VH-VL binders against Protein-tyrosine-phosphatase MKP1 (MKP1). Designs and how they scored, part 14

Target 1, 143 residues: Protein-tyrosine-phosphatase MKP1 (MKP1), of Arabidopsis thaliana (Mouse-ear cress) (q9c5s1r149to291)
Amino acid sequence: ECSKVADHIYVGGDAVAKDKSILKNNGITHILNCVGFICPEYFKSDFCYRSLWLQDSPSEDITSILYDVFDYFEDVREQSGRIFVHCCQGVSRSTSLVIAYLMWREGQSFDDAFQYVKSARGIADPNMGFACQLLQCQKRVHA

## First folded at step 4 (VH-VL)

Design v34 (framework fv_unasnemab)
Fold by ESMFold2-Fast, scan of step 4:
Structure v34 (fold): chain C 143 residues (1-143), chain A 124 residues (1-124), chain B 107 residues (1-107)
Amino acid sequence: as target 1 above (143 residues)
Amino acid sequence: EVQLVESGGGLVQPGRSLRLSCTASGFTFSRAWMDWVRQAPGKGLEWVAEIRSKANSYATYYAESVKGRFTISRDDSKSIVYLQMNSLRTEDTALYYCARGYYDSSGYYYMDVWGKGTTVTVSS
Amino acid sequence: DIQMTQSPSSVSASVGDRVTITCRASQSVSSYLNWYQQKPGKAPKLLIYAASNLQSGVPSRFSGSGSGTDFTLTISSLQPEDFASYFCQQGYSTPLTFGGGTKVEME
């Protein structure tokens, strides 16, 4: 389903990414596709797309792309737009990027940001490698 | 305070080119999506082209009737949006309006500010 | 492309009359439907956005309703300054498309 996790951020899976009516009814203007090698940009002329090629694997390096993703979220926010962030099921890849953004933007710990996202989207569950990477980001801020 | 002023219209022969300009003032131009809408004499409104902001990679969209012939562009440093019109046809004769696309906090998009238009006549 | 059909193409009315204009989309546009007013020799002016939201500065006698494919613009008590052309426009899909317009003229 399409979960509102912040005023300008929504999370879901491929089922929502394929459903133009759900996207439009939620006022979505921008889409961050975390699985460009699996899902195409379904409605390219109707939404602004950015696609990433993230595997749902503990070995995938998400820290190297975090600031680029944060810049995109902030650009959408400044436009008064709404971004839909998706992967295949909206469980790990998409939720990990949103958790990271909340940690950075709100100064939250990983656990606080994760619980916040999970309260909006009960199936949110970053893979172990993503969770470890975000915890390392947290340590660098506090060190 | 918010204002759009179009210029560059005129009389041109079929097959020639013309460039329209729209100068914006009174708002943060660089964040706005900008549209061109035309109206043939005595007819209704026809959307022509749209250019999005830098945050949207300056994405451009066109009506099928002008695709391949018209190019929309912008200069954020000067607060100007342009419409380059190539291979003009008599059917392109119209009053050309510049309009500001606006997003509200609910994600709805509409054109809330319009210029007074610039007239383009394509005739031999 | 989404085709927008307006009815009627023209309507003759008197001051104080209730005027309704309809707009039909060839496919669902959800609530992404806007209404514009255009007076002779003037640029269009936004009246209503997102089907039912009145633009700031527009008199309360104007109202919009509908969702999906069928939409209505209503002027509850026509005033002399309301004699103009009205256009609906869908913002659901690119290319953006307008209805053919409805001219509200004096009876």
Scores: ipSAE 0.007, ipTM 0.630, lowest interface PAE 9.6, mean pLDDT 88

Design v35 (from u4 with heavy chain D31R; framework fv_unasnemab)
Fold by ESMFold2-Fast, scan of step 4:
Structure v35 (fold): chain C 143 residues (1-143), chain A 121 residues (1-121), chain B 107 residues (1-107)
Amino acid sequence: as target 1 above (143 residues)
Amino acid sequence: EVQLVESGGGLVQPGRSLRLSCTASGFTFSRAWMDWVRQAPGKGLEWVAEIRSKANSYATYYAESVKGRFTISRDDSKSIVYLQMNSLRTEDTALYYCARPFYGDYYMDVWGKGTTVTVSS
Amino acid sequence: DIQMTQSPSSVSASVGDRVTITCRASQSVSSYLNWYQQKPGKAPKLLIYAASNLQSGVPSRFSGSGSGTDFTLTISSLQPEDFASYFCQQGYSTPLTFGGGTKVEME
């Protein structure tokens, strides 16, 4: 399923990443592939791709890439584009990046941003390490 | 004012080469994708090639009819896009336009006046 | 490749007439269908993008409709400056492809 979590941000898994019809029908222009070592850029000529190599592991450091990802999301928004953000299942890696972005952009707490994303995508579930990193980011946003 | 100006067209014999240029002004060229579209005399439009921006690793795409013979390239410092045409055939005879695509809907919002290429013996 | 079939290839019309041009895609292109006008000796000019959105500066007598495979360009009351060729173009999939064109000429 392709889940709309903001005007310019959609989240899904590999099944949607492979389906050009779903991507085009949702007006997707840009794709952030969080799992470049697993999933190829399926439709290189038809979308703008950016690929990351994120492991779905509590030890993976997502904090170090957050501002680069935020800059990319903002760049797409400024161009009136729409980003599809995906990992294998659209459960942890892709949803963690989007939760972080909403915390940063809207000043939301981790829990509020997580519940908001979960309302749009019921399977959203950041791994414990990602959740802990985002809670640390929350301290910076609200302090 | 956004403008595209093509140059480099002319009369060439089959099998030879020609390089077209398109000079852009009035917008941030380095961020834009650029396309070449051609039109044979009295015929319709045919998309030829596209080059993307640095953000997309200067990716290039070609129509099957020109793949392997034509090369699209750009010089962001000069705001110029090029089309290098090798092994020209009589069916390459056309008016060649450069155009700026909008990446979302892939419409061409700005077109040059075109430069004429005639491939004839 | 997605094939675009445009009809009619030409139409003779008078000022004030309603003119309708159709475009059919060989497979669904969703709403990724654009329309261009080309006057003799001139470059194409964007009229309508994403099936139904009127480009800035284009007169309201022009309108577009359709989705999927079937699209229509309508000129509600033809003016002298509208005698031109019209082309549809799909932006759904690379390679980008154009319809064969429709020439709107004086009756």
Scores: ipSAE 0.471, ipTM 0.827, lowest interface PAE 2.7, mean pLDDT 90

Design v37 (from u4 with heavy chain D31K F102Y, light chain G91Y; framework fv_unasnemab)
Fold by ESMFold2-Fast, scan of step 4:
Structure v37 (fold): chain C 143 residues (1-143), chain A 121 residues (1-121), chain B 107 residues (1-107)
Amino acid sequence: as target 1 above (143 residues)
Amino acid sequence: EVQLVESGGGLVQPGRSLRLSCTASGFTFSKAWMDWVRQAPGKGLEWVAEIRSKANSYATYYAESVKGRFTISRDDSKSIVYLQMNSLRTEDTALYYCARPYYGDYYMDVWGKGTTVTVSS
Amino acid sequence: DIQMTQSPSSVSASVGDRVTITCRASQSVSSYLNWYQQKPGKAPKLLIYAASNLQSGVPSRFSGSGSGTDFTLTISSLQPEDFASYFCQQYYSTPLTFGGGTKVEME
């Protein structure tokens, strides 16, 4: 399913990433591919792509890329675009980045941002390592 | 204030090359995608090529009719986009417009006045 | 490539007339269709984007409708400055493709 999480942010998995019709019908203009080593940029000519190589592992360091990702989301928002963020199933990697963005942009706690994303996408479930990293980011900014 | 100015058009023999330039002003050129669109005399519009911004690794896209013969490039320090046209054919005769799309939406909200390319023996 | 077919290729009209121009896509383009106006010797000007959204500064007598494969541009009451050519363009799929154009001429 393609889940609307914010005015300009949508989340899904590879099944949606492969389906140009679903992407176009949701007004998607930009795609953040979190799994560039698994999924190609399926429709390079039709969408603006940025690809990341994120392992769905507690040891993966997402903290180091967060501000680059936030800058990208803000660029899309400023263009009145809509970004589709995806990993393989839209459960951990893609949802973690969106949760982080909401924490940063809205000043939300991890729990509030996670509950919000989960209400829009029921399968959202960041792995424990990502959750810990985001909680540590929260501690530094909003402790 | 926001404008695009094309140059470099002219009369050229079939099989030869010509380079078009488009100078941009009044907006943040480095963040913009830039397109070339052509119009044959008395005919409709044909999209030719697009170059994206640094954020998109300067990705380039071409119409099948020009693929392998035309190369689009840009110089962000000068706010110029180029169209290098090689192996020109009489079918390439057209007024060539430089246009700025609204990024992924591909509507062209800013156009230049065009530069004429005539390919004739 | 997605083929865009416009009709009519030309239409003769008088000031005050309602003018309707149609555009048909060879496959569904959802609402990813734009309309441009081109006056003799001038570059095209964006009128309508995403099938039905009026570009800023464009008079309200212009309107767009349709989705999927069939689209319409309507000028509710033609003004002297509206005698021009009009082109549709899809951006659902690369390459971008334009209709053949419709020339709105004075009777």
Scores: ipSAE 0.007, ipTM 0.613, lowest interface PAE 10.0, mean pLDDT 87

Design v39 (from u4 with heavy chain P101G Y106W, light chain L96Y; framework fv_unasnemab)
Fold by ESMFold2-Fast, scan of step 4:
Structure v39 (fold): chain C 143 residues (1-143), chain A 121 residues (1-121), chain B 107 residues (1-107)
Amino acid sequence: as target 1 above (143 residues)
Amino acid sequence: EVQLVESGGGLVQPGRSLRLSCTASGFTFSDAWMDWVRQAPGKGLEWVAEIRSKANSYATYYAESVKGRFTISRDDSKSIVYLQMNSLRTEDTALYYCARGFYGDWYMDVWGKGTTVTVSS
Amino acid sequence: DIQMTQSPSSVSASVGDRVTITCRASQSVSSYLNWYQQKPGKAPKLLIYAASNLQSGVPSRFSGSGSGTDFTLTISSLQPEDFASYFCQQGYSTPYTFGGGTKVEME
């Protein structure tokens, strides 16, 4: 089953992204696919998709897309929807975006947001480059 | 104010065609899923067809009883959803409702008053 | 197709009565079960969505419960305007299917 990290945000990997019944049973309405170059939008007829092309590499720039991602999460929340955020294993790329959002939305530090996400999803582990970018973004994000 | 107004119903002989229209107002039609639901005289509700939004690739779905005979379509520029009914049968006789489908929970929250289709010789 | 079975098909009740209507799905529909009210000569009106969520403007005497295959609609204290037909509908998968309806009639 996928991990609920906030009232409107769920995180998982490709196995969940391919399983329509799990997505439906968790009330998912929107999907943020962080690996559009690997995974297709499996159920585009049933869910609203947004796809990103993120490499799980310390050199990947997630900072430049954070506000677009935050706007998307907020739009889904305002519609009373639920978003499923995924990458291949739901460890680094997808969890990094959700950690960033919680830092921005709740005014949390990186450590607090990461600990919160990790309590909901034990395998959450942003790569070093993403972690450094999130600490940098902490100074820019408005609560 | 959110409104749906159906039109196009009437009396038609078996084997003929009719096209129903539903004009929407008061909401962003292009983002909405649109459904047709029918009700035979004195009977219950039967879902007929759905057309989803552009975000969902304008996907269309049909009840098995109407597949191959009915076609749902939409014109977002005019805020109209259509139901093209071909090869009509007496069992298609019903009051046809247009309804706004709700994304996520798959319920219909706004309904028109319906348009009557009678298929008889 | 998912079959929806409602019981009873009709019930006679008086103002102030507690009325319970049951809906059973042939397979799990999770919480994607909605309830509609239809008064004579009128279009259906959404009462409850996603098993237990009351639609805006619907009186609190209406409540829904259940998940999976078994669902109930309860009217805690029947009012004159509640004499109507009630239908459940599953939104889990297409084709969407309705229960056969329950007519709540004055005793």
Scores: ipSAE 0.466, ipTM 0.825, lowest interface PAE 2.5, mean pLDDT 90

Design v4 (from u11b with heavy chain R102L R107F, light chain T94Y; framework fv_unasnemab)
Fold by ESMFold2-Fast, scan of step 4:
Structure v4 (fold): chain C 143 residues (1-143), chain A 122 residues (1-122), chain B 107 residues (1-107)
Amino acid sequence: as target 1 above (143 residues)
Amino acid sequence: EVQLVESGGGLVQPGRSLRLSCTASGFTFSDAWMDWVRQAPGKGLEWVAEIRSKANSYATYYAESVKGRFTISRDDSKSIVYLQMNSLRTEDTALYYCARDLYYGSFYMDVWGKGTTVTVSS
Amino acid sequence: DIQMTQSPSSVSASVGDRVTITCRASQSVSSYLNWYQQKPGKAPKLLIYAASNLQSGVPSRFSGSGSGTDFTLTISSLQPEDFASYFCQQGYSYPLTFGGGTKVEME
């Protein structure tokens, strides 16, 4: 399922990443692939890609890449584009990055941003390590 | 010791072909994205091509000036990346560098070889 | 293609001087801008990646700043070993593109 989380942000899993018609029908222009070591850039002549190598593990460091990801989301927004963010299932890795962006962009707490994303995509569930990192980021982003 | 060693350069006539090789050592080559960057005599740097790892389906990207003429490929069993150059032009004359590309949202080249010289002249 | 414009094309400076090199992108590259140093007869060396991150082993006198379309490389106190050409490169989208380079000549 391809879930619209914000005007320019959509989230899904590998099944949607493989479906060019769903991506085109949702007006997607850019794709952030969170699992480059598992999923290739399926339609690189049709979309602008960025690929990250994030493991769905509590020990994975997402904090170090957050501002790079935020800049990419902002660039897509400024171009009036739409970005599709995906991992394997669209549960933890992709949703964690979007939650972080909403915390930064809208000044939301982790809980508020998480509930907002979860209302658009019911299966959203950041792993414990990602949740802890985003709670730590809450102090820096809102301080 | 992380090392890249280019070979295969030389003098060649316009319209002919040449294949460059770059042998890697000291790191897990199969996980790395590899690039070719060239530099014409006394000029600046020009990115030529990139090949990604198996995890990215060996995706390839090219500068517009070489599309359709150059092909980048790799042999992970030998830790070699290749650049097949067809229909060579005098403007392809340059020192060709092999480089390792790190993708952390910035596509930067952290390790470079010493280069191999290609001269296209009649 | 994203065009990268560097200025100045060359600069002459004395040891101890502050040197500033500018790089301008034809469209936003966010923070995906890298800087390289190339000494005569040598391969390029990565100095700074993602606009402001200093590569391991690079002296702290080098710094980068900027985002979007305008970027700056600063050498706070020029040393003799800094005689070199400097190139910016955008890593935002393919094709990857370099600036025309800036030659820093030691007085």
Scores: ipSAE 0.000, ipTM 0.527, lowest interface PAE 14.4, mean pLDDT 86

Design v40 (from u4 with heavy chain S57D P101D F102Y, light chain S30Y; framework fv_unasnemab)
Fold by ESMFold2-Fast, scan of step 4:
Structure v40 (fold): chain C 143 residues (1-143), chain A 121 residues (1-121), chain B 107 residues (1-107)
Amino acid sequence: as target 1 above (143 residues)
Amino acid sequence: EVQLVESGGGLVQPGRSLRLSCTASGFTFSDAWMDWVRQAPGKGLEWVAEIRSKANDYATYYAESVKGRFTISRDDSKSIVYLQMNSLRTEDTALYYCARDYYGDYYMDVWGKGTTVTVSS
Amino acid sequence: DIQMTQSPSSVSASVGDRVTITCRASQSVYSYLNWYQQKPGKAPKLLIYAASNLQSGVPSRFSGSGSGTDFTLTISSLQPEDFASYFCQQGYSTPLTFGGGTKVEME
């Protein structure tokens, strides 16, 4: 399942990350791999990669990397590219980063951004720690 | 030595079935995407079907002209890819090549010598 | 489906000639364009992959260029063993499609 969340952002899991045909058919140019310690950069010669080492744990600190991720998403958008963001299942890690970006870019609340992403990808479910971090940083990430 | 050897071709009547086999050696077969490409006498190349690796859930793809009639499958324990051809038509007459799609890069770097399928009444 | 149009259908050439073959895709295939050589009675052989990458063991007189919809295969100095048919193939999406082929024959 490869879910279009915004004009330049798509979300999925490892199954999609391994399928070059699905990625190309969706016009993907860049890939943000949230699980670099589990999944390799499968198609380095076809796509521009950035890899993160995020654990799907409430104790993982995602707030410290948010602006770096936002800068990457903006760079891709500026190039008229499309980014595929993935973790293992496309449920928590990848969706949390995209929710944060929508909060920041569109000025949405956490709840609005989460419901929007969930409308595009029904399985989206940030872990409790990620949700709490985004709620705490709500004014900082979209002010 | 990396090698692909096709077998199973022959003369068949329209409406009948035939199964082609392609035996691979000299590489890790289970990692490769495998394709069938055919060539009618004196004509160009036509891609027929592809089966991906276990890492891609053995996904299969077909040319529209054969969809619903042909089935591609593989047996990684034997390093064989198959093409089951049902409801054969005279238009299916061709030399059938087995080819390796190099690890999903959409180019075929190794080809067999082909096996001839003739469909006539 | 992506249609591949190859030209010319045939070209007569002499040893030492520079030969160019062109391939046009009906929509962008980016750099996912491959070239194959086929000699009479033989299976196709990969020459160029991803538009411009020379396959291992292929002589340097062969080169590929282009991106998007327009591609060219060039043989800088034709040798006797180069008289063959040449086919382009897009690898961007399934179904994979081939050009109609170009026969390079002796004058």
Scores: ipSAE 0.007, ipTM 0.542, lowest interface PAE 12.1, mean pLDDT 87

Design v41 (from u4 with heavy chain D31N A55W D105E; framework fv_unasnemab)
Fold by ESMFold2-Fast, scan of step 4:
Structure v41 (fold): chain C 143 residues (1-143), chain A 121 residues (1-121), chain B 107 residues (1-107)
Amino acid sequence: as target 1 above (143 residues)
Amino acid sequence: EVQLVESGGGLVQPGRSLRLSCTASGFTFSNAWMDWVRQAPGKGLEWVAEIRSKWNSYATYYAESVKGRFTISRDDSKSIVYLQMNSLRTEDTALYYCARPFYGEYYMDVWGKGTTVTVSS
Amino acid sequence: DIQMTQSPSSVSASVGDRVTITCRASQSVSSYLNWYQQKPGKAPKLLIYAASNLQSGVPSRFSGSGSGTDFTLTISSLQPEDFASYFCQQGYSTPLTFGGGTKVEME
């Protein structure tokens, strides 16, 4: 399933990343591949790609890449594009980055951003380490 | 007023090189993707090349017929897109249009008047 | 590469006639199909994008329909300024490809 999480952000897994028809039908222009070591950039000439090498592990440091990811999301938004963010199943890695972006951009708490993403994509479930890192980020922002 | 103006066309012998320019005005050029489309005398339209914006790392794409011979480039400070044509062949003879595509749907909403390239001895 | 086939290659028509031009893609292009008008000695002009969306400033007598592989451009009541060539173009996949064109000529 390709889930619309925000005006310009869609989330899914490898099954959607391999399906040009689904991507095109949703107006996708950009793709953020969170699992570059597993999934190739399937349709490089038809979309604008950026790839990351994120392990779905509690020990993976997502905090260090968040602002680079936010800059990319903002670049896509400013040019009226639509970005598809994916990992293997669209459960942890891709959803964690989108949750972080909503927290940063909208000033939402982790819980609010997570519930928002989960309402659009029911299988969204950041691993414990990612959730912990995002909660630490939240502590730097007042309600 | 959004406008594209091509220049640099002319008569050139086979095997030589020619550089086309397209000057843009009336829009934020640095944000736009730019394409070259050609039309041989009395024939239809053929997409030639595309260069994307800074946000897309200036990615370039080419039609198979020109790959390895043509190079598309841009100068955002001057609002110009270029088409460097090397190893020209008689079948490259055409009117060359500069056009602005809209990404996503890839429709071309702005076209220049074209510049003529004739490759013959 | 996606091949675009237009029919007819030419049509003779009179002012007031309904003109229909078809475009067929060799594989599905969803709704990523655009139509252009080209008058002799002039650059192409965008008429319709994404199968059915009328470009700003284009008369309402022009309309587009279709999805997948089969598309149609219709001119409901031909005017003198509509005698021109018309081209379809798929925007689904690179390389971008155009139909061979349809010339609408005065009868």
Scores: ipSAE 0.309, ipTM 0.761, lowest interface PAE 3.8, mean pLDDT 89

Design v42 (from u4 with heavy chain A59T G104S, light chain S93D; framework fv_unasnemab)
Fold by ESMFold2-Fast, scan of step 4:
Structure v42 (fold): chain C 143 residues (1-143), chain A 121 residues (1-121), chain B 107 residues (1-107)
Amino acid sequence: as target 1 above (143 residues)
Amino acid sequence: EVQLVESGGGLVQPGRSLRLSCTASGFTFSDAWMDWVRQAPGKGLEWVAEIRSKANSYTTYYAESVKGRFTISRDDSKSIVYLQMNSLRTEDTALYYCARPFYSDYYMDVWGKGTTVTVSS
Amino acid sequence: DIQMTQSPSSVSASVGDRVTITCRASQSVSSYLNWYQQKPGKAPKLLIYAASNLQSGVPSRFSGSGSGTDFTLTISSLQPEDFASYFCQQGYDTPLTFGGGTKVEME
């Protein structure tokens, strides 16, 4: 399922990432592939790709890449583009990056941003390590 | 200021070759896809060719009418896109525009003024 | 290839008139239909993208509608500067294709 989370941000899993028709029908111009080591850039001739190699593990450091991801989301937004963010199932890795972006962009708490994303995509569920890292980001940004 | 400036048009005999250039300024050229669109005198618009960015492996696409005869290429260091036209025919006579599509949405948000190509004996 | 059929090929109109131009695709192009205006001696100018989105700086009297195969460009109250040619273009897939154009002429 391709879930619209913000005006320029859509979230899904590998099933959507493999379906050019779904991507085109949702107006996608850019794709952030969070699982470059598992999923190839399926339609690299048709969409603008950025690939990350994130493991869905509590030990994975997402904090170190957040500013690069935010810059990418802002660049796409400023161009009036629409970005599809995906991992394997669209549950933890992709949703964690989008939650972080909403916390940063809108000044939301982790819980508010998470509930907002979850209302658009019911299966959204960051792993414990990602949740802890985002809570740490909240303490630093909102302090 | 975002601008596209075409050059290289002229009068050429059938069967000969001509190369068009389009110089871009005011935006990050290396990220942009670039297209050529032509218009025969008093006629409508015809899409000719497209070249995508390095991120898209410089993929190229052509209208069936020009496949095998025309080659689109780019030089990101100079912010120039080229159209090499070989084996020219009288029906290739047109004003040739350089245009920037918005990625996979393909709407052309910026156009040059065009350069005229006349193929005649 | 996706064929774009545009009608009418020309229309004579007066200032203040409502003008409608239609574009029909040979297969569904979803909402990927763009409209351009071209004045004599000038390059085309983007008016509407993705069927209904007005390009920045384009007057609100221009509007687009439709999805799938049938699309319409409407000029609600024609102004002197609107006498021009108009073209639709599908952005769904390559090769990109344009409609044949519509010339809006002064009556």
Scores: ipSAE 0.038, ipTM 0.673, lowest interface PAE 6.6, mean pLDDT 89

Design v43 (from u4 with heavy chain Y103W D105S, light chain T94W; framework fv_unasnemab)
Fold by ESMFold2-Fast, scan of step 4:
Structure v43 (fold): chain C 143 residues (1-143), chain A 121 residues (1-121), chain B 107 residues (1-107)
Amino acid sequence: as target 1 above (143 residues)
Amino acid sequence: EVQLVESGGGLVQPGRSLRLSCTASGFTFSDAWMDWVRQAPGKGLEWVAEIRSKANSYATYYAESVKGRFTISRDDSKSIVYLQMNSLRTEDTALYYCARPFWGSYYMDVWGKGTTVTVSS
Amino acid sequence: DIQMTQSPSSVSASVGDRVTITCRASQSVSSYLNWYQQKPGKAPKLLIYAASNLQSGVPSRFSGSGSGTDFTLTISSLQPEDFASYFCQQGYSWPLTFGGGTKVEME
């Protein structure tokens, strides 16, 4: 349920976000909550939180926030931290941000990054609008 | 060279106030969480307060024993963390350390030498 | 709050002795357990973090073990500079809490 997709990045849903033991056992230090309007910051004093208000809708604009998210992931990596990225189910919103980051950092295509994330988390499935945005950004997120 | 230097301690009567300062050098202070830990004479260590970085909205946390009386704050431009201590009690008598926690198991990796606060009539 | 209980409160030992100090948490802290050494008149010094990881510059005679609620700090062959107080600390949950300390004294 809590999927390791990179050395410093883990993905899951609300069930994991509510479970301090799972988070601590995986060495999580930072939490990126993609659904601040649905899920609160459950363990505010025990983790570093950053919350986003992303709708799981094809019309949601994720492109405008990608570089801010990448900077956050890199800051946590540089601090030797470990991020748990979550939405409600860990299917679309959280996985889309991580796919975008891998495209940017590893110079991967959308398809390669998506398959990599899907191999770590089988339910990963960005909505059509997010997939289209990432394909459009493919040449911009590559190094 | 990573250093923390505390100042502002002294002898004060019950009910009065003191402000402690901790000046940091040798690391990027603005990115770091900063803590105060105290030690009463001949006793163990007690975590007092923590202030997080701008990335964490400068969130503050306090031990129940000091909540409502102590306020932790920071000035990133000067690399200083403060502890404002109001309504001091004799049981607040201690050596006060400034310390930097590190991610992972949240250990204190850097400590200052401490500044002594004595609350007595 | 997570209560940290250390045993013993003091131990008398001679140079070359094996010394074991225990720390017990009132609830599981996973591996979020750290050990500090404090010499008279000095600030605490980190010895071990995350239950078993030796801090850089700390002699290999120091080791830590345990997980969950029960932890141990071992000094395999006590040296003169090791006569000091030792404290455990949990980093699992806020507020951060320390054990009461163990004083290692010369026999």
Scores: ipSAE 0.450, ipTM 0.826, lowest interface PAE 2.9, mean pLDDT 91

